VH-VL binders against a6uvu3. Designs and how they scored, part 22

Target 1, 145 residues: a6uvu3
Amino acid sequence: MDKRITLIGSKIAKTGNEFIYCGVLEECSECRFKKICHDGLIVGKRYRIVSVRSAKHPCIAYGDGVKVIEVEPSNNFTILIESKKALEGLTLSHSDIQCNNILCKYYNLCHSEGMPEKYKIMELHEKIKCPKGNSLIKATVSTIN
Key: E = the ipSAE of ESMFold2; O = the ipSAE of OpenDDE; V2 = 0.75 times the mean of E and O plus 0.25 times the DockQ between their complexes.

## First folded at step 10 (VH-VL; framework fv_felzartamab)

Design q3 (at its last look DockQ between E and O 0.53; V2 from the best seeds 0.00; counts 0 for: pae E 13.5 > 2)
Fold by ESMFold2, look of step 10:
Structure q3 (fold): chain C 145 residues (1-145), chain A 123 residues (1-123), chain B 107 residues (1-107)
Amino acid sequence: as target 1 above (145 residues)
Amino acid sequence: QVQLVESGGGLVQPGGSLRLSCAASGFTFSRYAMNWVRQAPGKGLEWVSGISGSGGSTYYADSVKGRFTISRDNSKNTLYLQMNSLRAEDTAVYYCAKDRDYFWPDYRYFDYWGQGTLVTVSS
Amino acid sequence: DIELTQPPSVSVAPGQTARISCSGDKLGDKYVYWYQQKPGQAPVLVIYQDSKRPSGIPERFSGSNSGNTATLTISGTQAEDEADYYCQAWDYSTAVVFGGGTKLTVL
């Protein structure tokens, strides 16, 4: 399995949370935890927290310190897709929802950075009330390969 | 030494357009989200718009959505705000502000600010 | 979106402790940031992630955040601390929210 140990801010270190690794911060160049925090993570790749250890450590990037976490690549994640395209098991090419409503409560599900070029629909959930009137359904998807 | 320098402010009539620029230096510009924050005369701070480090994601306050467009040119280390269909309530000092570009909640804050550029919208 | 409420003004004598509150629903579950703005100047970050001080910010500045309230505390307040202070939070949306601001007067 492609599991990794890393560190993340204490307030967001919860099993089940996901993040996209964005690389090494300039302020981390002299940090004693730099290798543990960043080694083995791929820039732009999404990870899911699978375990959290209770000890806190100081960090210049996180004011309440960091905790040691175990992560794995996220193979399943939630997005919104057009209802007319939605069939479990179907493979789709990714296309952005054309909406610029940044304050929409669903915005991050429509405009998630790091989306795969193609995905397979693993599970369909509820339809949502899109404020713009788009016919959207929440889906769990995974990468093809 | 991080520096952010805004320009392009001025007087415009309602319905007019204006383009703001923010020249950035002293950090790897493309790795950080950038934001515009405005302050009407005698009023508090209001976030206006944000853009991811790559430019792939853009964000707008409801009050400006559909009228303003944020963009960046990472080869020139410059942030832009195209302002169309300007209204009197858009009158403010506009600041550009550097973000830390962490994608998880609780990481959005502005560690460096420019000195601002004044936009006045009146007849 | 979360709404952040600050008192419009706080007055303290020099050398006394100033406390500026920032209230919001379950604010303790979020990181809070504080900005100082002097007249005619850009805002300056003075506290990040609830309680951490950037380099160059005097030790008399401190912060806390629990429950529904974050507090900026300035111990031994000096005349140069007279400014507007804004709290800011990130509420799991793409929007950034500021409090209305507090004018600190050092008499």
Scores: ipSAE 0.000, ipTM 0.518, lowest interface PAE 13.5, mean pLDDT 79
Fold by OpenDDE, look of step 10:
Structure q3 (fold): chain C 145 residues (1-145), chain A 123 residues (1-123), chain B 107 residues (1-107)
Amino acid sequence: as target 1 above (145 residues)
Amino acid sequence: QVQLVESGGGLVQPGGSLRLSCAASGFTFSRYAMNWVRQAPGKGLEWVSGISGSGGSTYYADSVKGRFTISRDNSKNTLYLQMNSLRAEDTAVYYCAKDRDYFWPDYRYFDYWGQGTLVTVSS
Amino acid sequence: DIELTQPPSVSVAPGQTARISCSGDKLGDKYVYWYQQKPGQAPVLVIYQDSKRPSGIPERFSGSNSGNTATLTISGTQAEDEADYYCQAWDYSTAVVFGGGTKLTVL
C-alpha cells in the first residue's frame, strides 16, 4: 500500500486510528506545512495511521498542535451488513443500516463514513444481536478497484 | 460568504408535523456535515440532529429519536428536518448549523449558524 | 454520557477579566468549543479547539482546557461582550453536548 506522510491533531494521532480526509481548510492556505498535510491525501478517502512521531508542531487549526503521521488508504472496512446479503466474495453497493440510535455500540459499524460505493465481502464474522431486531452480521469488506 | 437561511417554522398543534428547511450557500455544501440545534424560549442550546456530508450517516438526540428525521439534498444545497408527533417541549427556535471540522466523527463544532426559525407547538 | 456544567451567571466590571468555566469528566481529553450569543441573535463561534480564535474574534478572547475544566477568558472585558456563553464538546454516546450557558453581565 502507498504510504503517505501528513499531520493530524495530537489528540487523535494514534496508531490504528482512522480518519476521513475532507480537504484543505481556509486557514491552511498560507501554512508552511500545507504541502505535507494535504498534497498526498484524497478528499473523501479513509486513511489509517500506521505510525506517529513524538514531536508536536504548532497548528492554526488544532489547539493542541499536530503530530507527523504515516498513513495508508483504508482498503478494508469492518461493517455490519444485513444477514441476507452476507456472502463471502459477493460485491455489494454500500448502504447504511437505517437506524438513529447513536447510543448503540454498533452505530458506527452500521453507519461507517467514507465507505466506497461498492465493496467486496472478504470475510464474515459473528452475527450481531441488534437491539432493534435487525438481522446483522459483522463483515470485513474491501474496496473494489 | 457562508449563508444559512432557515424556513418552515410556525404554529402547530401537539401531535402535528412540520418540515424545516435550511438553504445553504457560500461553501461546498456536500463537503460538510450539517446540524440542527434548537433553543427553547429563555433556555440554552440543545443539539437536535446531524447528518454527514454525503447524507449516509445521521444522528439524533434522544429527545427526538423516532419523531424527527434529518435529510439533505446536495443538489439543492438544502438541509431538512421532518418533525412528526410534535410536543409542547419541542417549542424552540431551530438553528441550522454548519459543521467545521474535517476529521469525522470525533471533532464536531459549528462555525456558521443561521438566523433560526421559530417552531411553536401549542393547542 | 458527558455533561457540561457552567455557572449560570458571571459579572465583571468593564476592563476587568471575565472567566467562564465549563466542567466535565475528563473534559481536558476533548476539544472544547465556545459560542457567544447576544439577545435575539444566533450563536457565534468565539473559540475552537480549546484555545483558537476564529477570524474576526478579538484577541481579548482566549480559552484553555485541562483536567476537568475548560475556561473561556475575556481580558479587558467590554460592554459589548455582555452575552450568553456556551461551551460545547463531542461525545460518542450523545454526539454534540452543550453546557447550560453562562450569562455574562458587564457592570
Scores: ipSAE 0.031, ipTM 0.707, lowest interface PAE 4.5, mean pLDDT 89
ESMFold2 (binder alone), look of step 10: mean pLDDT 91; pTM 0.931

Design q4 (at its last look DockQ between E and O 0.47; V2 from the best seeds 0.00; counts 0 for: pae E 5.9 > 2)
Fold by ESMFold2, look of step 10:
Structure q4 (fold): chain C 145 residues (1-145), chain A 123 residues (1-123), chain B 107 residues (1-107)
Amino acid sequence: as target 1 above (145 residues)
Amino acid sequence: QVQLVESGGGLVQPGGSLRLSCAASGFTFSRYAMNWVRQAPGKGLEWVSGISGKGGSTYYADSVKGRFTISRDNSKNTLYLQMNSLRAEDTAVYYCAKDRDYFWPDYRYFDYWGQGTLVTVSS
Amino acid sequence: DIELTQPPSVSVAPGQTARISCSGDKLGDKYVYWYQQKPGQAPVLVIYQDSKRPSGIPERFSGSNSGNTATLTISGTQAEDEADYYCQAWDSSTAVVFGGGTKLTVL
């Protein structure tokens, strides 16, 4: 697990909370904390807060200031994978399910944000009826990066 | 300036389906999470669904889980809501709403709203 | 799940101060947001993160949040402020929760 130090709004800086990093805000482009807030974080990736320091610091983006936090990647996702590859405990390299049907109710399970190159299958769930006829199963996976 | 324009509302029978669209302009659409919020006639606001900027994460109110599907096409700057198995209680004006930021899941508020599209579910 | 309770209505004379409350269990631990909705119109954000005002919102709008109660305050209330007002907070199970709304009448 690749832990990082960053800053987040004081009222959401609680151990166990999670957030998706969205990149540098316009307000932060010249902020003296820019490196601490943003360096080492991956846009679109989900992080979990593992520790919180109590001191508040001023921040243009958060009205009640920010606190220093330690984070680690939150590594569990629900995705769809091909049924033929689906075995609990198996580590797979990520490959796309080719589908551009953005109106499909499963679209977001086929195109999960923050998916790394490799993942481990933690739990298998039900098979689904893919509109394109793909043989897909829901899985909870853990990232390996 | 930010503009959000909903369309696709109308009259539908219970059990029917309807798809809403929201055309977005005036901002980098793919950077921001988007949401649907509804308001039954004479009632308050109810959040319905949200979707991350790239579409990889979706969120639903308990009242619509399994029946509604949120999606987006970032090449067309368009947000969608597919509504299936509609019920009389789904009758509402449906608003498209822009998040300011997607520090999901703990940081949601809506800085811009469309004017809404009416969905009526009635026999 | 957090439930947000607002009074159904508040009446104020022009030029006086209106206070609209929003109550919820440990609400002061959360950020609170306020929306104004005039009849036949979409909601407009008037306060975010408890007390910050978006550009274009008059200085007479202010907010606070501590304990179990957030308050939207409108000083020097004008006739154009007559509207429904909704508070909003985050809820871990549904992401977004709105209060029931308060109708502000300026007599």
Scores: ipSAE 0.083, ipTM 0.664, lowest interface PAE 5.9, mean pLDDT 82
Fold by OpenDDE, look of step 10:
Structure q4 (fold): chain C 145 residues (1-145), chain A 123 residues (1-123), chain B 107 residues (1-107)
Amino acid sequence: as target 1 above (145 residues)
Amino acid sequence: QVQLVESGGGLVQPGGSLRLSCAASGFTFSRYAMNWVRQAPGKGLEWVSGISGKGGSTYYADSVKGRFTISRDNSKNTLYLQMNSLRAEDTAVYYCAKDRDYFWPDYRYFDYWGQGTLVTVSS
Amino acid sequence: DIELTQPPSVSVAPGQTARISCSGDKLGDKYVYWYQQKPGQAPVLVIYQDSKRPSGIPERFSGSNSGNTATLTISGTQAEDEADYYCQAWDSSTAVVFGGGTKLTVL
């Protein structure tokens, strides 16, 4: 996948960590590293840190500085999908499960943040007993590029 | 200029319900997670609930799980807190607080706060 | 679950340095944030990411975080700095966590 170089707070700069890029901060407007930090990322997209360099750099936005990291868009997502759509290898357009019960323990799996528009079902997991009676199954899905 | 204005507070009996609102302006509302933080009279700050920018992720303190529901309408730049089964210990000023950044899983703080709205639960 | 412990009160004479501690297990591995709250007002962020000051916060406010303790330092404390101060961090188990707060009195 497309890898990008960026900078992130030293304490969060760990391989395997994920974050959703939210955009340029006001304090970054005059920063000499602004281009490196921001130009390669897309607002609203989830990224995974794949490598971290050891050297620290000063940053106005982060205490204890920042580290150079290599990131890629998150590949794998765990979500709930309708059972009738659940087929390994199938490509789907993403849509949240239609449900307004935000107190449900599965709500975040039904409404996962940072999802790609399209994904491929990679692995099916257990069926979920939806309190509203929806036929759902847990799935690992990957971004289609 | 960032502005957060809470409303909906008032007196309610134990077991009752109340809905709080927070009107936001001065920033791109949908970009930022929003939170409710409360403060009982003469006590410290207690985080109550949070919701992601798009509303797909919600978080609750154990003390309010199953009773409170956080939601948002990004088209109206408004944050909500539905409080059910209210208890005396829920009595507090409830603040709307704007989240600065969104990183999974461990980094959140609040750069702007509203003036709060008082909720009193009493028989 | 992380707990943040603050002294309930700290007193300082005008012009002197005030230090407010916030203690927690391995707190130095986390970012700590500080809020100032004056009577009848909402909290105001005064330090973020351990040691950074938001725009508008006086330079006399500074922060550090190492080991198990974060510290808010107010150099040359002024009368208007009298307030409650809260430290805050994030934990995956308990979500947002506040310290119990410290009342700073300027004598």
Scores: ipSAE 0.191, ipTM 0.756, lowest interface PAE 3.2, mean pLDDT 90
ESMFold2 (binder alone), look of step 10: mean pLDDT 90; pTM 0.929

Design q5 (at its last look DockQ between E and O 0.55; V2 from the best seeds 0.00; counts 0 for: pae E 10.1 > 2)
Fold by ESMFold2, look of step 10:
Structure q5 (fold): chain C 145 residues (1-145), chain A 123 residues (1-123), chain B 107 residues (1-107)
Amino acid sequence: as target 1 above (145 residues)
Amino acid sequence: QVQLVESGGGLVQPGGSLRLSCAASGFTFSRYAMSWVRQAPGKGLEWVSAISGSGGSTYYADSVKGRFTISRDNSKNTLYLQMNSLRAEDTAVYYCAKDRDYFWPDYRYFDYWGQGTLVTVSS
Amino acid sequence: DIELTQPPSVSVAPGQTARISCSGDKLGDKYVYWYQQKPGQAPVLVIYQDSKRPSGIPERFSGSNSGNTATLTISGTQAEDEADYYCQAWDSSTAVVFGGGTKLTVL
């Protein structure tokens, strides 16, 4: 996948963290590092931090400065899907799982924010015992487009 | 110009229910997470609940889990809080707050607040 | 999880510098946000991400965060700065946490 060098607040610059790039933020409009922070990143696209350089640099947006990071596009999500739909390589339409049990330890895997209308199943993992009795399987899926 | 206007507060007995609403304008509502934050009379701020921009993810403080339900209608630019099994300790001004700009991982701060709606739970 | 502790009050004379602390275990590893609440009004964000000011917030407001303590600093304090001030952080295990608040009195 395409890799990109950028800068992010030193406290959130951790390998494995993800973010959605939202463009040049209001607080960054006059920043001397604007070009290196923002060039090559696509608005609305999710990125994963794959490496972090330890040196801090001053930043108008982050009080303790920023660190240089290497990022790659993150097209993959871990979600729970119905086991009956779970075939590797299959493209599915995203559908709501009607479950409002906010105490469920899997809640955020059933209700992943930012899911596209369609996704492709890349890898299947273990089945999960849903407290409501749904037959669910953990899957890594990817965005289409 | 961001505006948030809460409504639906009032006096209710313990064990009762209320539904709060928050009308939002001046920004693309569906892009932003929203929160409810409350403040008991003479006390500090307490975060209550949050919902993602799409409505797909919800979060609750331990004190309200299982009793309160946050929701949103992005076609009406409206945030809701359904409060059930109300207790005297839920008495507070409830603020609607615009949560983080569109960034992941979750870190939450509130750049705009409504003026609040008072919920009083007493017999 | 993290608990945020603030002094209950701070008093300063007009024109002096006010410093409001917010303490928590390893708070310097988190981003801290500050809100001003004037009597009868909703809170207003005055500092985000430790030290940055939103548009419209006077330059006299500044912030820092290191170790276990974040500090809101108001230089040249004015009568209109009299308010309650709350710090806030996010904790993945306990969600959004506010400090108890500090009443700033300008005498």
Scores: ipSAE 0.005, ipTM 0.555, lowest interface PAE 10.1, mean pLDDT 79
Fold by OpenDDE, look of step 10:
Structure q5 (fold): chain C 145 residues (1-145), chain A 123 residues (1-123), chain B 107 residues (1-107)
Amino acid sequence: as target 1 above (145 residues)
Amino acid sequence: QVQLVESGGGLVQPGGSLRLSCAASGFTFSRYAMSWVRQAPGKGLEWVSAISGSGGSTYYADSVKGRFTISRDNSKNTLYLQMNSLRAEDTAVYYCAKDRDYFWPDYRYFDYWGQGTLVTVSS
Amino acid sequence: DIELTQPPSVSVAPGQTARISCSGDKLGDKYVYWYQQKPGQAPVLVIYQDSKRPSGIPERFSGSNSGNTATLTISGTQAEDEADYYCQAWDSSTAVVFGGGTKLTVL
């Protein structure tokens, strides 16, 4: 996989944790680790921590310092897709479910953050009863590399 | 310079609706999650709702879930809070707050706050 | 949900050190943030990531977090520091949690 090395706050530096990279902080502009922290990441992309080193380093942005972590773009996402498109092994272009009911408990699954442009359906789960009558199914999808 | 300006507060009867707005400037609005935090008169701070930079993810306190809707228009640098089925206990100053970063699951705080807008729910 | 407990009030004489505690289960494993709120004003971030100061916050403000307790310390407390102070953390239920707030009185 396309692994990257970066730094993250010690308390959140745990294998399996995910984050969306938001970009360079103002306070990082003069940091000697700026390149390591930021150059390998893409703004708006979700990453998963795959390994954590034990050593701590001082950081202006994190009070408890930072740890070196190995990350990769998040490969698997759980989302809702239209049932008519639901076929394991199929590659789709991502599009949010057309719905403006942000109070719906499924809204975040219909409008997931950090989704790739294209993904492959890896596993189909249960059908979801959409309050608006959409025929949806829960799916695990994987990024196309 | 970061600026957050709330508007839309006022007096409303129980069961009524109100829509709050927050005009943001001085930063790349779409890059940051935004939150609403309220404070009842003489009471402490209570987080109400949050929305991701793109608007694709939303979060609500249990106390407002199903009644309040957070949204944003990044083209207008504006945050919204649609408040329905208002109750007396919703009476508070509502602050617009800028979230600092987005990490799963334990990293969120507010580095800038608006001056707030007062919402009074009373018969 | 995690609960954050603060003393309702703390009093200190000018020039003395004020300490405001924030207690919660395993709070030391979380990042804690502190906000200052003066009467009639919006909250202002004074400490982030347990112990870091935003630009413009005086050096007399410091923070620590270990075990079950985070502490905001104001050394050489001044009259202008009289305010309400709130601790804040992120809960596992994807919710922001505030402490009840502490009124700091400078005698």
Scores: ipSAE 0.059, ipTM 0.703, lowest interface PAE 3.7, mean pLDDT 89
ESMFold2 (binder alone), look of step 10: mean pLDDT 90; pTM 0.925

## First folded at step 12 (VH-VL; framework fv_felzartamab)

Design r1 (at its last look DockQ between E and O 0.53; V2 from the best seeds 0.00; counts 0 for: pae E 4.9 > 2)
Fold by OpenDDE, look of step 12:
Structure r1 (fold): chain C 145 residues (1-145), chain A 121 residues (1-121), chain B 107 residues (1-107)
Amino acid sequence: as target 1 above (145 residues)
Amino acid sequence: QVQLVESGGGLVQPGGSLRLSCAASGFTFSRYAMNWVRQAPGKGLEWVSGISGSGGYIYYADSVKGRFTISRDNSKNTLYLQMNSLRAEDTAVYYCAKDRDYFGYRYFDYWGQGTLVTVSS
Amino acid sequence: DIELTQPPSVSVAPGQTARISCSGDKLGDKYVYWYQQKPGQAPVLVIYQDSKRPSGIPERFSGSNSGNTATLTISGTQAEDEADYYCQAWDSSTAVVFGGGTKLTVL
């Protein structure tokens, strides 16, 4: 998988730990490590730490400093897909479900960020009753390597 | 200075619905995850839901899954909580809380004053 | 799922040191945060990342975290420190978790 480099709080910088990247903080704007921390990560995506470097660096967000880590994106995602495309084992190109109802409880599943361009349907779950009448089904999908 | 102002609280019957809003100012709203935390009368703090800066990642407490929907409009610097199928145990002051950490929902450096939601027949 | 346990109440005399514990499995491997809440007010962050003080928080507030227990320490406790205190952590499965809260009474 494509490894990325970033920085994370020293205490939680351990191999095997996971985190969800939430984006650049305003306080990071003037930080000399801003590019290292943020350029390689996607907001809303879960990452797993695969290696940790020993050196500590100062950080405005983490008072005990940060360590350089290598991360990999999580392989599995839960999303809603159109029922007509739902087949376990099938590879699909990702596209968001067309809907602008941000108040829908399924909105995040219909518009999941950090999704790979292509994924494989690993498991199908329950059908979802879309308020707009779309035929949707919940699915666990995996990144294609 | 950071300001968070909740609104939309009130009295509602069981099974009813209510929509809370949190108006944010004093920071780049879209760069921070936002959260709802509630506190029943005389009880402790209970995290309810969180949403990433872009809205792409959402968490819910098990107690509200399937009933509550968190959302945000970054163009309006506003956080929302749509509460459906309300129950008596949902009665609480609801706080919006600003997240500080960009590696997840870590902690809250600023809180609103809260808005009271009362679910009663 | 991680659970955080706090004593329901702690009492101290003015000028004495108050210690509020927060216990959880492997809590020492996580960052712990503390909030102060006075009656009728919103919570205020008093300690972040185990032992760091936000700007404006008095130096008498300190925190530690090791093993399974985090501790909020208030040295030279003052009457104004009477409040409810909550510990908080993050868990990948349950997201944000709060302790049950501790009422600190200054006698």
Scores: ipSAE 0.115, ipTM 0.707, lowest interface PAE 2.9, mean pLDDT 89
Fold by ESMFold2, look of step 12:
Structure r1 (fold): chain C 145 residues (1-145), chain A 121 residues (1-121), chain B 107 residues (1-107)
Amino acid sequence: as target 1 above (145 residues)
Amino acid sequence: QVQLVESGGGLVQPGGSLRLSCAASGFTFSRYAMNWVRQAPGKGLEWVSGISGSGGYIYYADSVKGRFTISRDNSKNTLYLQMNSLRAEDTAVYYCAKDRDYFGYRYFDYWGQGTLVTVSS
Amino acid sequence: DIELTQPPSVSVAPGQTARISCSGDKLGDKYVYWYQQKPGQAPVLVIYQDSKRPSGIPERFSGSNSGNTATLTISGTQAEDEADYYCQAWDSSTAVVFGGGTKLTVL
C-alpha cells in the first residue's frame, strides 16, 4: 500500500485536502515527531488526506498544534487531451499535443513533463478554445502504475 | 542570509510585454516555492503567481491568467515572470517572495525590494 | 474565494494597545499571517500561523484568530510600529488572498 502516516497543522487537517510535500524544516531537527512527520514522504510529490485523527499534538512548526493524518499519493492530474479520445474510464497512452507555444495559457495542461506513459480518464470537464484550433477537453486523469 | 533581487521593471505601453527576473541567494532555491506579489501605487498587496520548487506546479491569480507566465531556472537560482498583453491596471511594484511552509500552503518569509512596472501611453 | 476585510486605518497613542482586525468567512478555520510594510520598503512577516512570531519580531506583537475574525495586537505601541499592516490567508492550496491593508498611526 502507498498510504503514509504524517502530521499536519490542525486547521488544514481535513479529509480531501491535498498538499505538496516540500521537505523538512530546520526547526524540526529536534522534534520528537520528526520521523512520523517526514519519513516516507517524497519532496515535490502531491498527497491527499484520506483520514484525520482528532487528537492535537504540540508542534514547533504549527502554533495551534498538529493532527495525525493518513495520506496517499495523489496521482490525479488535470491535462488537456484530444476530444476524440475523451471517454471516462478509458485508459490511454500519452501523446504530446503538438504545440510549442510556451506562452499559451494552457501550456502546462498540454505539456506536463511528468506525465506517465499510460493514464486512465477519471472525469471530463469543459472543452477549451485552443488558439491553434486543436479540439481539446480538460480531463482529470490517474496514473497507471 | 536570504537575498532576493528583482529586475526587469520599466515603462511599457498598453499591450506590450515585459520580463521580470528575481535572483535568489542564501538558501537552497530548488527546495522552495516562489511567488510574485504586486502592489499598485498607493494600494494593497495582490498575489500574482506561484511556482513549486521543482517547477512542476504553477498557479496564477485570475486577473493574470493567460497573460502572465511564471517560470524558474534552478541551475541559475532565478525566478521569472513573463508579462504579456499588459494593461494599465498591471502598473505596480512587483515583489519576489519566498514560501516557507513545508506542506506547500503559502506564506512569505522573505521578500525582495521590488521592481516597478509602469503601463501607460 | 475568501474576501479579507481590514479597517483602512487605526490610530493609537504611544504606549497604548493597537488592535487591527481582519475579517473573512470562517477565517478561524484557516491560518492567518500578518505583514508589516513601512513606507518605501518591502513587507516583513510579523505573525504567522495566527499567533507565532518569527525571530526578531518584538513580543509586543501578538495575534489571534477565531470565528470570522483574526486580530493583530501590538501592546505598548511605539512610534516605529507606524506602518501598513496586511493580513493574509488562503482560499485553497492554490490561492493566496491579502486583506486591503490597515494604516497604523501612532499619535
Scores: ipSAE 0.174, ipTM 0.657, lowest interface PAE 4.9, mean pLDDT 82
ESMFold2 (binder alone), look of step 12: mean pLDDT 91; pTM 0.931

